VHH binders against F-box/kelch-repeat protein At1g67480. Designs and how they scored, part 9

Target 1, 376 residues: F-box/kelch-repeat protein At1g67480, of Arabidopsis thaliana (Mouse-ear cress) (q9cag8)
Amino acid sequence: MQAFALSGKKRIVNHGMCFSKGNLDLGSRLSENFMDDPLIPGLPDDVAKQCLALVPRARFPSMGSVCKKWRFVVQSKEFITVRRLAGMLEEWLYVLTMNAGGKDNRWEVMDCLGQKLSSLPPMPGPAKTGFKVVVVDGKLLVIAGCCMINGSLVASADVYQYDTCLNSWSRLADLEVARYDFACAEVNGHVYVVGGHGVDGESLSSAEVYDPETCTWTFIESLRRPRWGCFASAFNGKLYVMGGRSNFTIGNSKLLDVYNTQCGSWHGSKNGLTMVTAHVEVGKKLFCIDWKNHRKMSVFNAEDETWEVVALPLSGSSRAGFQFGKLSGKLLLFSSQEETGQCTLLYDPDASPGTQWKTSEIKLSGSCVCSVTITA

## First folded at step 1 (VHH)

Design v09 (framework vhh_vobarilizumab_d1)
Fold by ESMFold2-Fast, scan of step 1:
Structure v09 (fold): chain B 376 residues (1-376), chain A 120 residues (1-120)
Amino acid sequence: as target 1 above (376 residues)
Amino acid sequence: EVQLVESGGGLVQPGGSLRLSCAASGFTFSNYAMAWYRQAPGKGRELVAGIYSGGSTSYADSVKGRFTISRDNAKNTLYLQMNSLRPEDTAVYYCARETSGWYDEGFDYWGQGTLVTVSS
């Protein structure tokens, strides 16, 4: 009983895993059992981990159900490293879809070839909008957002983690400041959240960073100007924040705010985009669809900080819903239009000019809300 | 004509307090979000505090807990109560009104500013 009540409390790090104070007894028992017994009888633990690393990713939930020691190994950050050294890492696409009625949202999973694998179990907590998703250490985080409670819009600080190896959800430490419609990205193993709307709908300038090793959120230097509806991308140890607006400015911002994670400071320029409906990072490039003119993509090259334009093969429909995904180094464009229904286009940035766009066999069950790629 | 007139600046010792006022005219004050900005020598302008038409507030992390923004819609006046002042708070403080256009960015109708100097 006490274990359930303590699930939302401060996490304790043990061998690269985060536990609430209520889970300390279980975590202690797992660590003691792991040290007392070999992972595989007759083998040193390092060799046993190498053997487990050769198992296909689809079998990890089954492996985790064998015993608590194997579950502990499979969910660890160390196991991703062992699998990388063994050449066994697999890239899977996770897409959150919404049906035509907007009532049922579900996560769909696809392999590196776009073949449908499964759906995730339902996420704990109330249904939210304005949340952000990010991947860190092979885990999917769903952060904050807002929901309607007793007829009022309530900003949330809740953070949930999906463990891709165990097929299960858990709760992480809450944000220091409840927020929605904020910017979020992972930089060098840390998760950054910037701006958004607060509990009273106010524009936020505050920013926080999550360290998976300590399982804590810490404030960083605030933005010089509050902004919401913005987005973030990460390149070369820096966080790039673009788009959105402030409640103290009616127009959308062309400001580019760049945070250097090593020196802990913000720098600004006007080399950003004003209105963006969809964005995705592929390689060292950021692909954006302009709100005002959806006939083109604006592409940011982080290496030289220049913009280029790529034409979209679809004719202009101001009511088209576009979202991006990425898989196998290629960009996926998910489109939902009244006349054509759901379709997916594939953009290969490495293909010859004029041959970069192709139709993808990937068909979503509904409109794409967001997507992430997870390698484990 | 839209006018914003700041007052209340001056010289104060570290740890002291000042209250800035901004008298607004030429527009319906109650319909606009208002903000205080500051600019120290050699630095860009930074947002210090903001207040929405409904009364909700926001603050820069460097002043949170020390400064309080408020408004009096009946008097068309914006206030900034500054407590526990530090040498680094030395700057010209500007009153700003949010932009009224859906295509515009930033602030319009900036006041002339009021100088705050925190020194022994």
Scores: ipSAE 0.000, ipTM 0.182, lowest interface PAE 14.2, mean pLDDT 78

Design v10 (framework vhh_vobarilizumab_d1)
Fold by ESMFold2-Fast, scan of step 1:
Structure v10 (fold): chain B 376 residues (1-376), chain A 119 residues (1-119)
Amino acid sequence: as target 1 above (376 residues)
Amino acid sequence: EVQLVESGGGLVQPGGSLRLSCAASGFTFSSYGMAWYRQAPGKGRELVAGITSGGSTSYADSVKGRFTISRDNAKNTLYLQMNSLRPEDTAVYYCAAEYDSYTGEWDYWGQGTLVTVSS
């Protein structure tokens, strides 16, 4: 792993955050004469950080505007650790929604009670599809994807980061290989991207890992078979890749590819799912909604690699559009059906049998494209 | 031991119909995508129809609307219903199971069954 991190391209590192040369400046230049000044006059920096950790999360952008040193504190992963120890962590739900016209998409933010807080500033760069989102070190990454340019589909390698503490976007190092409809997951603080379609629409077997400490993408061992439309989840230091197809297959792969991040090798089985409409990881389980069976969830237990089925409490016979979210260890199911309209369901895996499903009061302004939960 | 055994081929007049069957054994049939290929004299093999483990179907443009692929997982059998047959449909028809995109080969092939469309 360490050798792979060191071999990658380096970028500017700012208090545990990474920026490519030419990225947006997250703040105006401040006097360097005060770099050795205390965070709070009269207090040691460790005590000052504990005091700052007690401030409600909604105040973080204001705190970051006070001075450069406070900005670096509130955006650091060390600050998340201090807030965790103080019992001050807050979970916020970020949902990318699309209106009925399909031309306006925006990030909506909600607290753990479903109360709408704000919308994010617009994502930089061209509008893309086939991109993936992931959270690492309390930051939202939007990775790659494709766009239509002059009647041609163009794969992207662009990577953007949203900092919830500063309420701002920045650009990270680009992928080594432009790709869309690929698998993506975070494993032990590193982000993995696997497969997809490349330039010219070819099926990819290549895989890359992002290290936030070095701000670099590094190739890892390629998949044995190229695949696109696949998805990934992470359990116990391993990356699980399922689904997808190549341009030459008449169906989706049942192949489960497992990457061990410690030894850097792939192992395979045919114990995966072929096609899913939505997936989400909660605890040591992967929840999937099969493309064909929209009335049941297929649940993968990573500890013994077994599958179980959970019924969905959906009325109506029309095909539903599905997306998952997670909040406080519970699963959110965003569904949209022709006859029933849009609704949000809550699944509690720890609840008594027959009481796991409830209707959620969360109301989205449009259809859900994807969601993430960010704790800070 | 994996086997695919085709049957139902024969001589038929133009405009006639034939139903091909492929009996599968030695593997979990319900888990595999299946296909019918054909090879006319002096030509390479071409895909005629495909069916996924879930039942989704695909067809070559030359047979669309005339041929129907189906499967019976309880009987481990793949079918190809061929209607409105034409002289250009004359070929040896092969059953194939699970395409391996890594090797560019199908995991399993049958021996083929001859279909002749002639007066």
Scores: ipSAE 0.000, ipTM 0.172, lowest interface PAE 14.4, mean pLDDT 79

Design v11 (framework vhh_vobarilizumab_d1)
Fold by ESMFold2-Fast, scan of step 1:
Structure v11 (fold): chain B 376 residues (1-376), chain A 127 residues (1-127)
Amino acid sequence: as target 1 above (376 residues)
Amino acid sequence: EVQLVESGGGLVQPGGSLRLSCAASGFTFSSYAMAWYRQAPGKGRELVAGITSGGSTSYADSVKGRFTISRDNAKNTLYLQMNSLRPEDTAVYYCAADSGEYDYVWGSYEPSEYDYWGQGTLVTVSS
């Protein structure tokens, strides 16, 4: 079902029975058409949900095929809460890998021990670059990006969602503004996109937020200054945007823009980081690989807004590309450079100084484009 | 104790010249980008000229070809050479410092984005 509004209203997209607060009456009518049968015959629904929560995560697609009520239970964020209380949460690593030349990109899935579980179904839509990935409510979103048309980069606004419980892709509402090389992060169950390049390659200051409950993108206050190539992280209900440049700057911005999601306002400072090649948030810290004369890891502590430097055990070069992952509260560093062998490093921020880096046994089947961790 | 102290302002006739200086202390001057702003009576502060730590310069259209910004890192001093002065150049001139790693952003900076400001020096161009 798709509901459309004329004039200034927005399209509502059905991606698995999206029950919007603004369409509560419609949602109630749909619910009344279902049988009030128990989730499992002979058991109260609360006990039935606890029983379902004990099933290994790999079985969720099969569980979702049993009936509509089981499908809705398994795909709900409330089910993640039930599994957490039961001690059954499983942390899986999702890595987008590519072959040489950018052909045959695919998502690979690994468990908390780094063992390969599966590959995702092919992502729908055209091949993109400059897109961003984020996790919200246990679902993977792939947002926007660009493609090459007649020698020019063309910005897109398309958004795709992978449902880990149903093992399927669906399309969500498009962004209001097509963009690539923008900043993206999840804050308190909402997805924020900020800046980037627009349709004409212009630097953007606009920002939008996605609400999974309403399935809509809404503009928020724009940045004071446009920026592209910027990156974002989330701490304590706030969105931190750093780096990047605009079409009227030569170098990267040191400006830190902080959006308070409760007040709906931006605050700026110059305590940001310029020029990064990779970043990842682990705990209350943001880990960045700086692109300077020699690559190093700069670590931002969101509690006091201070920076520290951590020695990187790999020599920096302009050809080396690094991507981060996180697993079990630890940092994974994937080498995307062509080498004689694949190398994955593990960084434990809680280990004794000087012993934080170790070699990981995780082996990727190709170069890492990006990764996310999904706990369900 | 960061300080920016401007000097060299004064009264000058139209067509005349003045050289402004800004003495910096309390920070590593050579690593900072520097700028001159001015504020005419009843108007907001506007950018006049900027110079990066690397020496790249930018100018407001109204002063291009007449003003020259320069720096002396050994003396921790910023200069503005003003030639062919006009009555509309009458303003308080402010020195500003920024730690940003920008090579070319002076026209887009808001005054609040600079790390440090001087107290200003008055330039009056009248006959």
Scores: ipSAE 0.000, ipTM 0.217, lowest interface PAE 11.7, mean pLDDT 79

Design v12 (framework vhh_vobarilizumab_d1)
Fold by ESMFold2-Fast, scan of step 1:
Order: C-alpha cells, then structure tokens, then sequence
Structure v12 (fold): chain B 376 residues (1-376), chain A 118 residues (1-118)
C-alpha cells in the first residue's frame, strides 16, 4: 500500500542522497568543506579535480566507490563545470523500453554514437503509467503516475531519483498532491509539475516546484483552468504548458499557459497546440508530433511564439506511433509497439533542405515509453 | 451588448459562508458554459468553478467540497455558494462567459470583492 510505503522510509537508507527535507541537505553538502585529507596525496584539490575530470564517464560509479570524498566530487555541480572546461562532457541517451510481454520497463543507455552501454538497475516501487521523467542537476527524476491496486486506479505522489554518477536509485520527497497525466519540465534548476488527474480522477489546476537544494516541493500559483494530458517545455526562465483537456472545456484545449519564474505569475493565450503524441525540446524550439489524422511535426519557436510544420517522411501505409529521443542536437523517432520492423528515424534540423531525414542504426530492445538525455 | 454583473461579495469571518450571483444579459444564457474566476492581491486570475450548458461542473482542487457552482437558466443567473471560507479565499471574484473549447472568453464582469478576515 502507498501510505505504508511512504511511512516506512528510513533516513539512514539514503546515505549521500537527497531524500526529503530534514533527511539530507544538498545545499549543506555543496557548501561543506568537510574533509581535510587531500583528494589525491601530493596534489592541491583543484588540480586533483582536473585529473579526475579526465576519466571517462563510464567509470564514475567506480570512482564514487573509492571513498566518500571522491563520491562527493563526482556528484557535484562543480565537477560538471570542471569536465566542461576540460572538454570531457559526454552526452548519453536514456530510453525506457517495454518488452513484448508487457513486463516491467527497463532503462537502456546509449552513448553519443548510439552504441548501447547497459541497462540501469531496476526502478524502485510499483509499475506506474502516466508518470513523467525529467533531468535536473545531472540526475533523472521519475515523478508520480498511477497504478492499478485491487481493481482501482490509484494516483501516486512518489518521486524517485537515478544518480547517473553512482548508478543508483533513491527516493525523494513526495509531491504535495498525487497526480498522473500532468505536465512536467525543468526550469533553471527547478522541477515544475502542473495539472493532471488527482486521487479521484479529477482535473487539477494546482502546480508545484521542486528545489533540489532544499529537497522540497512547494505550491506555486495554480493554473487559471484545470487541465490533464498536457505537456510542458521551458525557454528563457519560463514554463510553457500546452495541450490536454479540461472537464470544463467541450473539446481539447488550444490554451498556452506560460509561467514566469521571475515574477511568479501565469499568462494565457490561444497560441498553443491541442494534442500531441510526442514532444521534445531542442535549443529554442519545441518539436511535436500531431495527433490528427495527417501526422505532422509541428515546431514551436519560443523566441517569437510562432509555429511551423515539418512533413514526416512516412509512406501512406505507415500508421506507427512515435516517441522522441534527442542526441547531439538531432531528433530520433522511435516506432511504437503496434508496428513490427519499423526503423528508427533521424531528423537533423541543421541539414540542407530535403536531407534532414534519414534512417538511424539505433535499435531498441523493446518499444520506447520515454527518453531523456543526460550530460555529465 | 453582453453584460455580466456580479454581486454578493463582502466581509465574512473564517468558516463563514457567502453566495455570489452573476446576472447575465445580451446572449442566450442556457447555450453557454459559465465560470467563476478569482484574483487575489499579487496573483493572476484563476478558475474557481465552471459549469457547462448541460449542467456538468468542474472545480479547482482548493475549493472542491466547499464551493458549489449552479445556474438558473430561467433567470439568466450564475451562482457560487461558498462554504467553510478561509483567509486564502480572499479575492475579487469574476463571472466569465466562455465559448468554444479552449481559452475563448468573450466577456468578463467587473468583479465582486470577498474578504475573509476576523
């Protein structure tokens, strides 16, 4: 039962991880110069960090197992900065796949060349749908969702974190409001969740923000109208919420709700898209696969808030649904489980007109549920 | 020529009740979805409750179980019954006529102030 799972948490089980407010304080850890011993005997710590930064990303879990001081270094925001300056940052694609038997989903990991690396450790907790995934501070968050318990649909508030440097899962603070089919995006190091369906299947207008430094969720101003099945993207310190449906509206919403994180207020317009089967953010553009009869890619430019349409290179007989991946500034389209033998498509927005689409050599072990890109 | 006129706001103690009314004119009231929005000091306008032309209702999570939206098509009037009022319910409440399936608002009323204070 979820209530039992929540009450059964132990502070000590999450050593070195941000679990909830009062268990661990990431801000305290980041500001703490807690170890007097050098990182590497005979070297100043700043030089030692530069040496550690040259190690390939695949070895970070091993580095983190050497001692607590090295563990702290590889988890830190400072280490990402040192690696960036050293030209050592690596972009990896994480894809959640479901096998043909409908078994528990598994995360596949691929490097910047599309070579499969490994699967992540199993996700903790019960299998869920309607959850959202997001990356903040180089960590993967899996947020909320719903599951079937004794024939009833139960909304969850559970939040789990995967630390790519330690190759381990931990539990974070629960949402204030259990929800599924909500909008989620990271803006300036904070995670926003908006709308969705609540415990009784009701449409929600409430919104919450997660601060990784305090490990807490806080309510922000609610949407003007409840909505579910919506999606979000972030541009220039603003959260853009589009799509979905409300129990109040007769049909699907064209509403674009924009939250300004600086002043803490919502602005509304009709310049949104009603429904999409998949979306992904690349640079200052949002790419969406339209749900309408003629499947098209609709592209939103956040700078001028204009839309353009890009044709999909699909034959008239192709009815495959798609999920996006993003790697090296290019889009990957993974075919849905309904089609067999469908290849992965690659879209390069920087390629010459008429050459943007090609077939990718990337093969998934199952159907794509969702994906994220993590740079470390 | 569409007009929406709100009334019924005032000062009330925490735990008290108020009933807001919105008199509508200039359109066929029974054909349109209607809504109540509110705006607290320093915040944007948010949907409190909505009612479809067919009578189905929707509520913000913060007011579910406490507020009830209703309509009287014979009188062209929208109502909001507010029970168990809290200080955070303090806001100007607006009546809105909605048309279409998204953010299509034709008209807003001038609003009525609700203050929940001891």
Amino acid sequence: as target 1 above (376 residues)
Amino acid sequence: EVQLVESGGGLVQPGGSLRLSCAASGFTFSDYAMAWYRQAPGKGRELVAGIYSGGSTSYADSVKGRFTISRDNAKNTLYLQMNSLRPEDTAVYYCAKEWGDSYEFDYWGQGTLVTVSS
Scores: ipSAE 0.000, ipTM 0.221, lowest interface PAE 14.7, mean pLDDT 78

Design w01 (framework vhh_7w1s_2)
Fold by ESMFold2-Fast, scan of step 1:
Structure w01 (fold): chain B 376 residues (1-376), chain A 117 residues (1-117)
Amino acid sequence: as target 1 above (376 residues)
Amino acid sequence: QLQLVESGGGLVQAGGSMRLSCAASGFTFSSYMGWHRQAPGKQRELVAKIYSGGSAYDDSVKGRFTISRDNTKNTVYLQMNSLKVEDTAVYYCARDYDFWSGEYDYWGQGTQVTVSS
């Protein structure tokens, strides 16, 4: 941020659209001008932030409309810290649903008890598949993907951000390489994208990292082997990439590629999982639904790199796909709505053996495409 | 009802050429069709694919093999040049119905290609 106060720098090559509208010089000057004004007249800014932190999360868009300085505060990752210290953090589940026609999608929002709150404004840009979603600094990013145009798959580099405090979408810097069916995870405030299919449908080994402070994507060391349909999780400052295929291998890769963000290097092992239909991270564990064994959940423990298997409580033989949700340290399993009467499953990893599975009362308005949990 | 039938395999000397054909019946070609091979004791591998945006090849066959299709005839071809003994395998034609699953939903019966030294 301070670097933008020194207007006169010839060019910021990879600067994205971190600001809603306006040039960097004007944005920096507006921010500087507001620094002199008190956040709330008669109160020190630290005390004012504590007062704002006590407001229920549902009021954040209204708070952001009061003035530019309040908008800046409620958007900041510092505000999440202030709310945590005040005991005011709220965990909301955001679920992208597709209607029965398969052609319209919408983000639904639920509170920590699974009660429906709202729907987001429509996502900008053309409808895409093979995109990834991630949360960084309390904001939802929807990254890349592809669409079918005149019988051809067109890979995208577009990145969109939803700000939960402002209830609005904006566009960020594009990826350096358009991709779909890639791996994506947030590690220590940075977003990593790895592999996938490129513009010619080729398998990619390239990887990029997004820094929210510079609003830029930068290449990191590439994977030794290209892979698509892979997935990623983050543990202890490391990025774990599993699954997927090269276009030139049969079966699913068991290769585990681990990127150490501290030293900037990859190392590999064969202790990974094959392709999955869904995955979610809880604590130090990665929960996966193996696409081959739809009746089982595979659980990776990042501390010792061991795998456990948990049976799904499924009756009957029909193959319903599942997508995960995460609320209050528990897993929600949303069935694709192909079978009438299929319930959402709830898995509590902390419950006693034999009592971990329950049926959830949560009902979606359509099929679950993906979900994220945002705490603010 | 949906069927893929390979043809054109056989015995060929190293350095020779061979053309495989894959005829599809009962369905329209998807945006993705591939040629796979499996040598004795090895896993099946994808050697070439054709899709709406182009084609791609395994490094071991790049520059030697060419994949093409005739949508009017519902046929996919694999032209194999400068054949090596390591190319000996059963060659399979496959269709990926659902890109998102990463699974091939239809396979042909396979055609044997034997490259002698």
Scores: ipSAE 0.000, ipTM 0.222, lowest interface PAE 14.0, mean pLDDT 77

Design w02 (framework vhh_7w1s_2)
Fold by ESMFold2-Fast, scan of step 1:
Structure w02 (fold): chain B 376 residues (1-376), chain A 117 residues (1-117)
Amino acid sequence: as target 1 above (376 residues)
Amino acid sequence: QLQLVESGGGLVQAGGSMRLSCAASGFTFSDYMGWHRQAPGKQRELVAKITSGGTAYDDSVKGRFTISRDNTKNTVYLQMNSLKVEDTAVYYCAAEGWDESGYYDYWGQGTQVTVSS
């Protein structure tokens, strides 16, 4: 609450759309219009929603273009619930790929069988590095980062959202503090950003949380130690921050900083990994590729805070050669090298020992920069 | 149990100097000892730290503040020179503790530093 008071920013949300206070009345009128008219003439709205829920996800942008009421339905959290009850939920994998030479970055979309769907429209704004991606409420957020302006590296506070149901980008509220190479994760429907480098390249200890309901960023308690190049994962209402370095550390940190979202306080331990080159969460476990353990995965169990090691099949010559994806509760391992045509590996943590690894049919057009899974 | 007791805060004129002391008791010094500050309406920030590997400072205080350690007295000091009105804050001594259940941040009670113009 103190952090909220410090920001002073407020926005009103209408089903994931963010309005300034001046637009509240317009949003209310839109909601009232939906109440008066049936979704499908001759059918009750609950039956109409059941009918719409049976439509394949690939048709959602077309459905959203029919009228404002259908657009509202396909964007709603309620529609995800209706589709779940109908057994119609689809998991799609979104992979940001870079071609040879690193000049062309594009988002590729694939279904659970590895079939290529469509590429996303180009992201608005200048090309950035050191940004983070996260999924909240079925939407992809691309947060902050840095770019070169007049020969200088400049930290950004820009936040962009991709709506998979509309196949379109929009801009959200900026961060309170511009940052790059920071930690980012979603916890219980809120997005947390922690640390990174600031405007002057300084190590940051500040942290902020985004509430999609209010469309506002507010400060939370700062880290005790500034850190950049760190990453975050979320388990059981807590934010786990690992890795990275600081202007205030001698080397890379084994510190694990844990934020409890209910009581609003940081807790620390030395039970983290120093140089994590790739990470992914599946269930209650965090899978990491450590630079010293390039032929093994280090696996963190959030329930008892223990580490174990899982052997990798012999698949590459580089310690930084891998990125993760996640699909249907399984891990995908992508080569981070520019070479095309390399096989994607699939790891099933629930399979019997000795049968966890197999080849995936998923083939990328370039090297994987990052990936997210969106269910709708 | 590690306890931290701060002293040396108070009122000082801009351009003046002040020395804060933090006495640690109940345990040997951790790998991390530091000074943090919290100005009105702002979040707590790291000012200076000392480890076995050396010292580090926030850019806003580099060249003006010096952190040092006296192992015989089990005390950490923050020497503050060329004080500015914007240095006004509650200054906290912090140390890292650990046991089998995890890390614990040990904090002093805080000492007010007010720099008048």
Scores: ipSAE 0.000, ipTM 0.199, lowest interface PAE 12.9, mean pLDDT 78

Design w03 (framework vhh_7w1s_2)
Fold by ESMFold2-Fast, scan of step 1:
Structure w03 (fold): chain B 376 residues (1-376), chain A 118 residues (1-118)
Amino acid sequence: as target 1 above (376 residues)
Amino acid sequence: QLQLVESGGGLVQAGGSMRLSCAASGTFSSYAMGWHRQAPGKQRELVAKISSGGTAYDDSVKGRFTISRDNTKNTVYLQMNSLKVEDTAVYYCAKDYEYGSWDEFDYWGQGTQVTVSS
């Protein structure tokens, strides 16, 4: 059957908010006001967008404050396309750090050279663990997690979005199922969440997908087996779920669950990785830190579904783990459990053998909880 | 270097309560925390574990012990209620990676003695 969209009015997305059909008249009137004035006097809007695209990314919050029409332009995914065509895309690294007392969790921002730029405004809502972070349409999402209430872990369905162009947080639609310690990845502009622990601490097989265009979560086919403590990566329109525990295994599972986003079905194999403390995707490869019996980086090639191993250098010889960053096609390894003063390692997969590892001058103000790279 | 500092042990009468605390110094962003105990002449056993995936308890302590975490203080607690003479042991705080096995802990505290009198 043909799956092309029905013609008709869709939800209007603005600043991560969806306008219901009951508010469509108000949204349409606001859009008419935006269209009444040219974006830049004397220029057609397409030419004006090309001119705005040449402005450095650091100026986007200021540009968004000029008028509503400029704000609408700079926060749109279409503006990312205009900047890409102009060769003006900038890659920034966002790292969530925690100080030694666990008192101050904040996002630090660095440019493509590793120079510190700023900290983000504080995340809204209560502090959580077991949450996941993902980037979609140039925006940072912080999804779900749990907090301790009355002596028990309580799963959350909350979703928050950071808009890099506006330098502000907003709340998105909640998950259908509150969850923590679940798998999360972006596939072709949609965000997938899979498994984890639910409200009563039960293991989940349910999965759901977020469409930024409609601002809605919808269920997809559930996993064949519940799993928690798992992670996900995306390659070629497919979602790869690895690690964690299954009801059919003692300890961590080698089960690899793969979801095909086009046909909407799961298949599985035993070609996954157990005991993963950190992971990052670069091109067609997934880099994983495996600590269970030795210090190594296990590398998954999604094209042929094979694994290879890269040895970690002895300078990272403590039993503490690492968290990944990604910048300019290279991996940053931040010590996740060491005290202040441990060096950041840099791995270049394209460098000649024996020259792939370097020490990075990038220093974090605390331990790395997680990181994302945002290109805009 | 990371240090685990345990406190709250001591002498208590059967049926009493006691709270153990374990303060982690240094940074700790990806972890599971556990409480183990070792009675004289016996193997060290895991009694409680907390991770982002939830809590778990050994059957011998289930319903009596509660493990909890204060992320702002980087501290883990073991609340022990309805204590029995058989709970007498040295209690150890340990940390491991969140995705570790229930018994695969990398860092151990110095231990704190808990003695339950009849």
Scores: ipSAE 0.000, ipTM 0.149, lowest interface PAE 16.1, mean pLDDT 77

